# Designs tried in a protein design chat: VHH binders against Polyisoprenyl-teichoic acid--peptidoglycan teichoic acid transferase TagU (tagU). Part 23

Target 1, 284 residues: Polyisoprenyl-teichoic acid--peptidoglycan teichoic acid transferase TagU (tagU), of Oceanobacillus iheyensis (q8enf3)
Amino acid sequence: LIYNQVGAVVDTMHSPLSRDSDPDRQKEINQLYKEKDAVNILLLGVDERDGDLGRSDTMILLSINPNTDKMIMLSIPRDTYVNIPGRGMDKINHAYPFGIVDGVGGPDLSVQTVEETFNLSIHSYIRVNMEGFQQGIDAVGGVTVNNAQAFSTGGYNFDQGQITLDGKQALEFIRMRKQDSRGDLGRNDRQRQVIQAAMNEAASFSSITKAGEILDILGNNVQTDLDMDKLQTLLTNYAGARNNITTMEIEGHGETINGIWYYIVSDEEINRVNSEITGHMQEQ
Below, E stands for the ipSAE of ESMFold2; O stands for the ipSAE of OpenDDE; V2 stands for 0.75 times the mean of E and O plus 0.25 times the DockQ between their complexes.

## First folded at step 15 (VHH; framework vhh_surovatamig_d1)

Design h4 (from g3 with M108F; at its last look DockQ between E and O 0.54; V2 from the best seeds 0.00; counts 0 for: pae E 6.0 > 2)
Fold by OpenDDE, look of step 15:
Structure h4 (fold): chain B 284 residues (1-284), chain A 121 residues (1-121)
Amino acid sequence: as target 1 above (284 residues)
Amino acid sequence: EVQLVESGGGLVQPGGSLRLSCAASGFTFSSYWMSWVRQAPGKGLEWVATINQDGSEKDYVDSVKGRFTISRDNAKKSLYLQMNSLRAEDTAVYYCARIESSWYPDYFDVRGQGTLVTVSS
């Protein structure tokens, strides 16, 4: 009964990519999870408001290897200058709204853009909006992070050191940029910290019932191509990887092109990222 | 070429009012969130106000709430900042800034040359 209820919630969140309708693709992905192979999951934080299609302001690639129980978290800066299929060179976070406008889907074009940029396979995606993020943090009971520098934003003071954040605080915490000399990279670091902390909290839940409760809270604020079976597999067979998380940053520099600021990443850096992720996935 | 051009700055006495304007060109103005930011002498860049595409959503830094009003005219591709009850601490160069998301109201990928606002007796 509980399983069925959780399943129903997962079904509500289930939003497959267009390519997922291919039986061969389904077989491939199902086998990957079944055989406990390394998987890449793209996390998308999207700003959807009335009258706005949204952008993927947060993009994090999770590479999870259940054989080594290791995970890599790769932040992709939103302003990364990349080729978006069908649209040309632009910020990578624009793939999402372009996908919607072009009728291929926001997550679809985002995933494709990441794959083609880094020459990696993305096996699954999770999309969350602002509300979903906040609710998710609250649902796990808050998160504890180690804040590297004190700052104030959104009416909150964040001290240096270990701090505990609720959903709203966490949202403000990950939104701050101007007080970090690293700019967006600093923001990405805070995002990774919060996500890592959230995963740790979630992993402490030993029951599917608790997981279901969290999912129920999130509701339509989360979309994913993961079905119940794959989610369960992630929670059970891949959960060990949370204990060995490596974070990656993409090196680059800011550049203004035609009056617009972009984060420029060299081909060498792209290849480095590819090599690290691929190597991680192949490790036994 | 994407361009933002601010105007309307000047010298004003405390308690006075000033209206800043920003003319946008080179992009679809109505598709973007816009912001005002300012930089006081010897201080860093500070976010002031943000407005969404159609003006239905506005946000302000606490220190200007009730005194400043952000608005836009998409037909004229213009952004405005009505500043009332000006204070000495409002003295700064004010910049028009284009932003992409309400998640990060202090983020901008394009800004103008700025216009100086000096509040002094």
Scores: ipSAE 0.193, ipTM 0.602, lowest interface PAE 1.9, mean pLDDT 90
Fold by ESMFold2, look of step 15:
Structure h4 (fold): chain B 284 residues (1-284), chain A 121 residues (1-121)
Amino acid sequence: as target 1 above (284 residues)
Amino acid sequence: EVQLVESGGGLVQPGGSLRLSCAASGFTFSSYWMSWVRQAPGKGLEWVATINQDGSEKDYVDSVKGRFTISRDNAKKSLYLQMNSLRAEDTAVYYCARIESSWYPDYFDVRGQGTLVTVSS
């Protein structure tokens, strides 16, 4: 009945990376989840439509340590100047469409590029489109956030203090930068608040019917290499980490190269990011 | 090489009209949101207008609403700005800009060299 509906949605969204065909890799990842080890999950927010490959406009590494009940959200600037395997130096968000054109896979090349840039392992990915973001927020009944300052954008007014957002409002809320004196740090905080509020709303459902409805909506607009066992493990053994989320930023500077603006990150900063994430993952 | 080349600027009287053009090359034009931004002498950049990939969504700064119209022709890889009822405050160098992110359309990563619009009697 309802459980078959949920299983069918998960199977539809399941899209393994090409490297997952290696049985030794599969065994390693499966054991990592079963043993409740820290995991790194790459979130890709993409803008795609028929005939348009789009970009991975949102790139967030979620590093989840279920033994400390802590999560780090590492915001990866989409314009970061990196080597993309098979393509050379470019913006990291171009890895997604290059992966499709090159026959590697959009998520595949995005994951590979992040791993090689930061010398980190990524164990799973989740790709969502913009429609799925809005529909997911609506499906959980909206999200409540604590807005640091009043602003208006996209035809909406956002009062200071606690406000409740539907999907369209939430999208405009996380898009805003120009009216926030904190710049991108403020936008990252708004992203964190929306993601945390969405996880809390999803976790509060006491009805299997509502959970099935939400997964059906997300399944239409979500792709991931997580199978049912890993999803169940995340919802049980890893769920506590949603209560202690820290946002991590990557320092750098802007530079124009041949008329194109890039975000330049030093090797020292890359090493700092690696050390922070690795240290977080190894905490007991 | 990615290039944006603006044209169509000039000297006009208040109340006059101009049509700016931007020729794009070196990238898949139809895949990007595009914008016009302007810079008056001694001022910072001001966002003017933005258009999505197929032209179905357009947005304008309040000071130009009802007077300016952004448009694009993807077959010709061209972006346009029709400027009507021009005012002295519209005097600026106008830049064609490529918007990198459709999720976050408030940033651009490429702009041209600009075309000067001077509105004076």
Scores: ipSAE 0.096, ipTM 0.546, lowest interface PAE 6.0, mean pLDDT 83
ESMFold2 (binder alone), look of step 15: mean pLDDT 86; pTM 0.879

Design h5 (from g3 with Q53Y; at its last look DockQ between E and O 0.06; V2 from the best seeds 0.00; counts 0 for: pae O 11.4 > 2, placed apart)
Fold by ESMFold2, look of step 16:
Structure h5 (fold): chain B 284 residues (1-284), chain A 121 residues (1-121)
Amino acid sequence: as target 1 above (284 residues)
Amino acid sequence: EVQLVESGGGLVQPGGSLRLSCAASGFTFSSYWMSWVRQAPGKGLEWVATINYDGSEKDYVDSVKGRFTISRDNAKKSLYLQMNSLRAEDTAVYYCARIESSWYPDYMDVRGQGTLVTVSS
């Protein structure tokens, strides 16, 4: 009965991309996971609220190679100046609401925009809102991280060293940038630590009841084109990669165009990102 | 065309009060967090205050807590900063800024031209 509840919740959050309706595409993706091929998963953190389409404020590409047990976590700056198919040059985080307005789909256009910008294939996506992030951390019982430097934000004090965070603390922990002496590199490391700690807690589940409780809480706050089989494969055959995560930063500079600030990334940097991810995926 | 226009700056005595306004146009004002930032002569940009979509969450730099109040009127597409008990160190050009992200509300993508506040006897 519990297993049936877990299956029902996973089916509720399952939201295929338009391209996923092609049976040949689905067979290809299924085979990639079965053969333990490297996979690229796009994480979208969206600002979802009543009366607003929202934007993808967090965009992270997880490139997982189960053959080397390595993962690259590529943080994509939300205001990167890119071509959005059907819209022209804009901030990459606008692909999400433009996809909805244009009838393409929010995750669909986000995935397409990242693929075309970096010339990379994305095999799956996970979309989470801010409430889902907090609830996910709370549901696994919190996360323990090793904080590189003390700081205070959002009404919380984060001591240097080993600290344990609930969902709201974790959100404030990954939000901070301006107090970090390492800037975005520091924020990326904090995001990596939280994600890694959450994966470790998820991998240590001792019962289906706890897994079902977590999925029930996450339900509508998480959407993905991953089905139950692929989620299980990630937690088994791909889980080792969580022990060797490299945070990859996209270098660029700020520029104001017509009164709006953008993050400008050179073609050379785009090519570097492509080469690093592609090389990582092909390693044995 | 996205525009933020600050007003209400001027010369004021120490201990005095001043109310800054920011008129927003060219975007859906109620969809964005907003901030005030300031730049003292010869200094870098300093964050002063941030307010979320509906005004239910507000945050301030420690040096202005209890003296400054940020507010917004979404119907008028306006952002405000009430500044009380002004000090000489509050002298700066004050800018209205749009926050692009609610996940990371320390990122500002649009800023006005600023309004000068001078606190002097």
Scores: ipSAE 0.177, ipTM 0.592, lowest interface PAE 5.1, mean pLDDT 84
Fold by OpenDDE, look of step 15:
Structure h5 (fold): chain B 284 residues (1-284), chain A 121 residues (1-121)
Amino acid sequence: as target 1 above (284 residues)
Amino acid sequence: EVQLVESGGGLVQPGGSLRLSCAASGFTFSSYWMSWVRQAPGKGLEWVATINYDGSEKDYVDSVKGRFTISRDNAKKSLYLQMNSLRAEDTAVYYCARIESSWYPDYMDVRGQGTLVTVSS
């Protein structure tokens, strides 16, 4: 009964990519999870407000290897200058709205853009909006992070050191840039910290019931191509990887092109990222 | 080419009023939040006001609340800042800025050349 209820919630969140309708694709992905192979999951933080289709302002690739119980978190700077299929060179976070406009889907084009940029396979995606993010953090009971530098934003003071954040605080925490010399890269770091902390909190919940409650709270604020079986598999068979998380950053530099600032990444750096992720996935 | 061009700056006496304008081009103006920021002599860049896509949401720095009003005309691709009851401390170069994301309202990916506002007796 509980399983069915949780299943119903997951079904509400279930939003497959267009390519997921291919039986061969389904077989491939299902087998991957069934056999406990390494998987790449793209996390998308999107802001869909009135008057705008939204952008994937947060993009994090989770590479999870259940055989080694290791995970890599790769932040993709939103301003990364990349080729978006059908649109040309632009910020990588623009793939999402372009996908909507082009009728292929926001997550679809985002995933495709990441795959083609880094020459990696993305097996699943999770999309969340700001509301979903806040609710998610609250649902797990808040998160504890180690703040590297004290700062104030959004009416909150964040001290240096270990601090505990609720959903709203966490959102403000990850949104700050101007007081960080690293700019957006600093935000990426804070985002990774919060997500890691959230995963740790979630993993402490051993019951499907608790997971279901959290999912129910999130509701339509989360979209994913993961079904109940794969989610369950992630929670059980892949959960060990949270204890061994490595964070990756993409090196690059800022450049203004036609009045717009972009984060420029070299081919060498792209290849490095590819090699690290691929190597991680192949490790036994 | 994405461009923001500010105008309307000048010399005013304390207690006076001034209206700044910003003309946007090269992008879909209505799809972006916009902000005014200012830089006083010898000081860093300070956020002044932000407006969302359609003007239904506005926010101000505390020191200008009740005195300044941010507005926009999407049809004209223009941003405005009505400044009343001006003070000496309002003296600065004022910049129009495009906000790339509502997730990060402090991120300004495009900024104009600025317009100087001098408040002096």
Scores: ipSAE 0.438, ipTM 0.748, lowest interface PAE 1.1, mean pLDDT 91
ESMFold2, look of step 15: ipSAE 0.097; ipTM 0.554
ESMFold2 (binder alone), look of step 15: mean pLDDT 84; pTM 0.858
ESMFold2 (binder alone), look of step 16: mean pLDDT 84; pTM 0.856
OpenDDE, look of step 16: ipSAE 0.006; ipTM 0.262

## First folded at step 16 (VHH; framework vhh_surovatamig_d1)

Design i1 (from h5 with S101G; at its last look DockQ between E and O 0.63; V2 from the best seeds 0.00; counts 0 for: pae O 6.6 > 2, grease 25 > 24.2)
Fold by OpenDDE, look of step 16:
Structure i1 (fold): chain B 284 residues (1-284), chain A 121 residues (1-121)
Amino acid sequence: as target 1 above (284 residues)
Amino acid sequence: EVQLVESGGGLVQPGGSLRLSCAASGFTFSSYWMSWVRQAPGKGLEWVATINYDGSEKDYVDSVKGRFTISRDNAKKSLYLQMNSLRAEDTAVYYCARIEGSWYPDYMDVRGQGTLVTVSS
């Protein structure tokens, strides 16, 4: 009975990609999870504004290997200058709204763009908006992170050291840039910390019922191509990887092209990222 | 074509005032947060002030709080910086910058060519 209720909530959030309609694709993805193979999940944080389709301001690739119990978190800078299929060279975070406008789908075009940019396979995605992010953090009971530098923003004071954040605080925490001497690297670090902490909190819930409650709170603020079976598998068979997380940064530099600032990544760097992720996935 | 054009810079004595303007074109001005940043001689780029979509939220670097006021006119697609009680340390090239995104409102994606403000006796 509870399972049915949780299932209904998951169904509400379930938003498969267009390519998922292919039976061969379905079989492939299902087999990966059933056989406990390494999987890549793209996390999309979307800036949804009133009257705006939003952009994927946060893009993080999670590569999870249940055989090694290791996870790689790859932050993808939103301003990365990439080729968006059907749209040409632009910021990678523009793939999301372009996908919507073009009728392909926001997550669809985002996933495809990441795959083609890094020559990687993306097996699943999770999209969350700003409200969903806050709700998610609150739903897991807050997150504890290690703040490298004290700062104040959004009406909050964040002390140096270990601090506990609710949803609103966490959002402000990851949005701050100006008061971190590390600049964008600092921001990315804060993002990863919050996500890691959130995953850890979520993994502590061994009950599918609890997971369902969290999902129910999130409601339409979360979209994913993961079904109940895959979610359950992630929470059980892949949960060990949260204890061994490696973070990756993409090296690059800023350039202004036609008056717009982009983060430029070399082919060499792209290949490095590909090699690291691929190698990770192949480890036994 | 996205464009930002700053104006209003000049020479002013300490304690004086200036009002900078920024004219925006090529995008929906009201859909973006906007910022002023500055670069003093021999120093890096420094954030000065940010304003949200409708001006309901403003933020400043500590050194200019109480002296500078950021504002915007969405109908005119213009950003302003009222600078009062100017100090020698405020000498810099001032840039108007567009901020992209609401998740991370500190990301500048476009800025103008700048306007020089010199504070000297």
Scores: ipSAE 0.015, ipTM 0.376, lowest interface PAE 6.6, mean pLDDT 88
Fold by ESMFold2, look of step 16:
Structure i1 (fold): chain B 284 residues (1-284), chain A 121 residues (1-121)
Amino acid sequence: as target 1 above (284 residues)
Amino acid sequence: EVQLVESGGGLVQPGGSLRLSCAASGFTFSSYWMSWVRQAPGKGLEWVATINYDGSEKDYVDSVKGRFTISRDNAKKSLYLQMNSLRAEDTAVYYCARIEGSWYPDYMDVRGQGTLVTVSS
């Protein structure tokens, strides 16, 4: 009974990329999950709303190696100056709305742009809007994190130490940068903690009724090319990696081009990122 | 071409009020979060206030809370800063700034040329 509800919700939010219609690609992806190979999943946080296509202002590559039980979270700055297929040089977060306008697909062009920029393969994507993020955290009953430093933002106080966050608090917790002496590194660490805590809370979920409520919510605010089999594989065979998450940064500098600020990443840094992710994926 | 043009600066006595305006052109104004930042003489840039795309979220630096109000009019493609109870420490060039994204509304990618506010006895 619960399996039918889970299967139906996963089918509702299942949104394959256009390239996924290729049977040879589907066979390759299915084999990777079957063999417990390392996988790369692109997380897209979008602000899509009625009358506005939105942009993918949160872009995180999760590289999961189930054989070492390690995960890398690569934070991709939204302002990164990249070639967007069919559009030329622009900010990487514009790939999402351009994909929709160009008939390619928002997640499709975002994935393609990241792959071409970093010379990496992306095997799956998960797209969530801000409401879906908040509702997802609320639906699992909140998340508990270990806050390094007390701060206040968005009308909330975040005490130092172990704190429990609802969805609205979790969003403000991951947004904060200005009060963290570590800057973006601190924000990335807070993102890591929230993602890890959410996975831990979901894994400890014990209520069938609560599971049904969560599934109703997820179908509206989450899109992914993961099917039920791959989702189950990630939550079982790949789940150990949630206990060893490393954040990875992309180094660069700001540059103003025609009055607009961009984050410029050198070819050398792109190659370093590729080498680190590829090495992680191949590690045994 | 993307353009932000500030206006409404001037000389005012302590305790006085000013309203700054920013006219936007060359982009879909309603799709962007907007900010005011300021630079006092000989100092770096200081963030002042931020507003989301429909005005439902506003945030201020502590030193101006209760005195300044950020607002926007998407039909007129305009951003505003109402500054009340002005103090000498508010003396600065005020800049209108565009924020590229909404998840992390703390990075500005476009800034105007600024308008000078001088608070002096």
Scores: ipSAE 0.392, ipTM 0.742, lowest interface PAE 2.9, mean pLDDT 85
ESMFold2 (binder alone), look of step 16: mean pLDDT 84; pTM 0.860

Design i2 (from g3 with S101G; at its last look DockQ between E and O 0.06; V2 from the best seeds 0.00; counts 0 for: pae O 10.6 > 2, placed apart)
Fold by OpenDDE, look of step 16:
Structure i2 (fold): chain B 284 residues (1-284), chain A 121 residues (1-121)
Amino acid sequence: as target 1 above (284 residues)
Amino acid sequence: EVQLVESGGGLVQPGGSLRLSCAASGFTFSSYWMSWVRQAPGKGLEWVATINQDGSEKDYVDSVKGRFTISRDNAKKSLYLQMNSLRAEDTAVYYCARIEGSWYPDYMDVRGQGTLVTVSS
């Protein structure tokens, strides 16, 4: 009965991409998970405000290899200057709202943009809004991170060093960009830390019941193309990878084009990222 | 070479005032947003204030609102921070920073060596 309830919640969150309607695509993806192949999951944090479609201000690629029990977390800076299919050159975080407006879907265009930019295959996605993020952190009992620089924002003081954050604190922590000498890269680091910590906390829950409770709390604030079977597979067969996480950053520089600031990434850097992720996926 | 040089720091009593200056060279000063940031002893870098190209837009960290005023003189390629009603917690090294882009405070690409402000009785 509990399993059925959890299944119902997962079904509520299940939002397949348009391309997932292809039986061949379904077969391919199902086979990857069944055979315990390396998978790439795109995490999308969307800033949905009232009257706003939102932007994917947080974009993290998770590359998980169950054979090596290793995971790579690649942060994609939101201001990365990329070609958005159908829209041209723009910030990569604009793919999400453009996808909605264009009718192809926010996650759809985001995934496609990432794939075409880095020449990688994205097998799954998870989208969460601010509320869902906050709720998720609370649901796992909070997170502990290592804060590189002390700062204050949103009415909170974040000391340097090991700090424990609830959902609201964590949201403020990952949104701060004004008080980090590293700029958006610092924010990306904070995001990775919080997500990693959250995954660790979630993995500590051995029961499907607990997972179901968390999912129930998140409700419509989370969307994913993962079904129950794949989620279960991730929680079981891919869980070992959480113990060996490598973080990657994309090197680049800022440029102002037509009055707008962009994070410019060279082709060489894109190739580096591609090579590292591909190599990781091929390791046995 | 892009260069920012801060000046005007010193020792002041609580409630006192200081005016910091930043001299810019090596770039088109008037084309950039500029900011002040500070680092207190044992603390991380903190954003203080930002000003756009022509001074029509300004923003401040909450703790300094009503006390600090950022301004600029593009003809002199200079940035200023008027600090009034200084508090002990304002003690820090203050840095002038160039902001890349039209949206602040996304990215600081250049900053000076800083000037020390000490507020103590």
Scores: ipSAE 0.005, ipTM 0.288, lowest interface PAE 10.6, mean pLDDT 88
Fold by ESMFold2, look of step 16:
Structure i2 (fold): chain B 284 residues (1-284), chain A 121 residues (1-121)
Amino acid sequence: as target 1 above (284 residues)
Amino acid sequence: EVQLVESGGGLVQPGGSLRLSCAASGFTFSSYWMSWVRQAPGKGLEWVATINQDGSEKDYVDSVKGRFTISRDNAKKSLYLQMNSLRAEDTAVYYCARIEGSWYPDYMDVRGQGTLVTVSS
């Protein structure tokens, strides 16, 4: 039966965090979704390959408030100098492979590190490798974005204005920074547009058979602790927030420590980030 | 500690060739994208070439395309730059650089000591 196929595929993609086995934790998370409370989801873009554990080079906190229909995308710089539990000070993106090596779990330690750094709760995660990103964009039929300035990279031309991107084009579109006069703001805008467009396409699915085919394609390239009920809730009760996405930056400066460049974020900025996300979550 | 040590620089006549090497230590070399950057006398750093973990992706600044080839040997933890058809404008200190991540291979976090390449008649 179709419903068994979709449920089974989501269950194989479903990779709970170790803390998710705690009944009190599960009760807390289930209540958040049931009561339509604001939720924080950590997106991890990893470069996991055969023979390489990978690092989480893309870290985006999606803070979704379904009561205001607003979403904040907080881009967390991969080079941010933070304490990684069990390891000491390092780049935040190293938490992922350290978690695997230490037997904690890659997503587990990444989530824990972000939570402890920003004093925020993360309720769910989605981990995707680059192939999964490309496959996901292709599976929803591509994405249409409004490109602020023309550029060429990765063998592709990206015209100014409205353009439609397949998965490979979308990856190159979000990776470009050198040609963007807006620097990181421009790249964050491109990421926001692609995520928004992908969510719009996903929300338009009309066939459970098509959903099952997409989940089969994604396979191990996407991992999450979201179960089917929470995924459906996000695509229904929380989907309105996709129309009002604000990007948020973390201020800091570069510093070389023992020959390695890091992004240094002050305690004051950490507290500002916490306050803005918390305020957003509590807004009615 | 993370170390990158360049070698193979020297004096060469225009039209000549050199092969630069970079020995890496203190990190899992095969997990990182690597780059060559250069600094001409009195100038800032210029990106030259980048290679991903297994060498399946390579990119070059336009001024060296067709003349320079980046390569790596993960078993030897070594990065290479084959420079052919050298021009006076290629005179610079060449640095081996580590790129922290694969999704955004535009920020380098570790740079070696450099090796001087002088192209002069």
Scores: ipSAE 0.529, ipTM 0.819, lowest interface PAE 2.1, mean pLDDT 86
ESMFold2 (binder alone), look of step 16: mean pLDDT 85; pTM 0.865

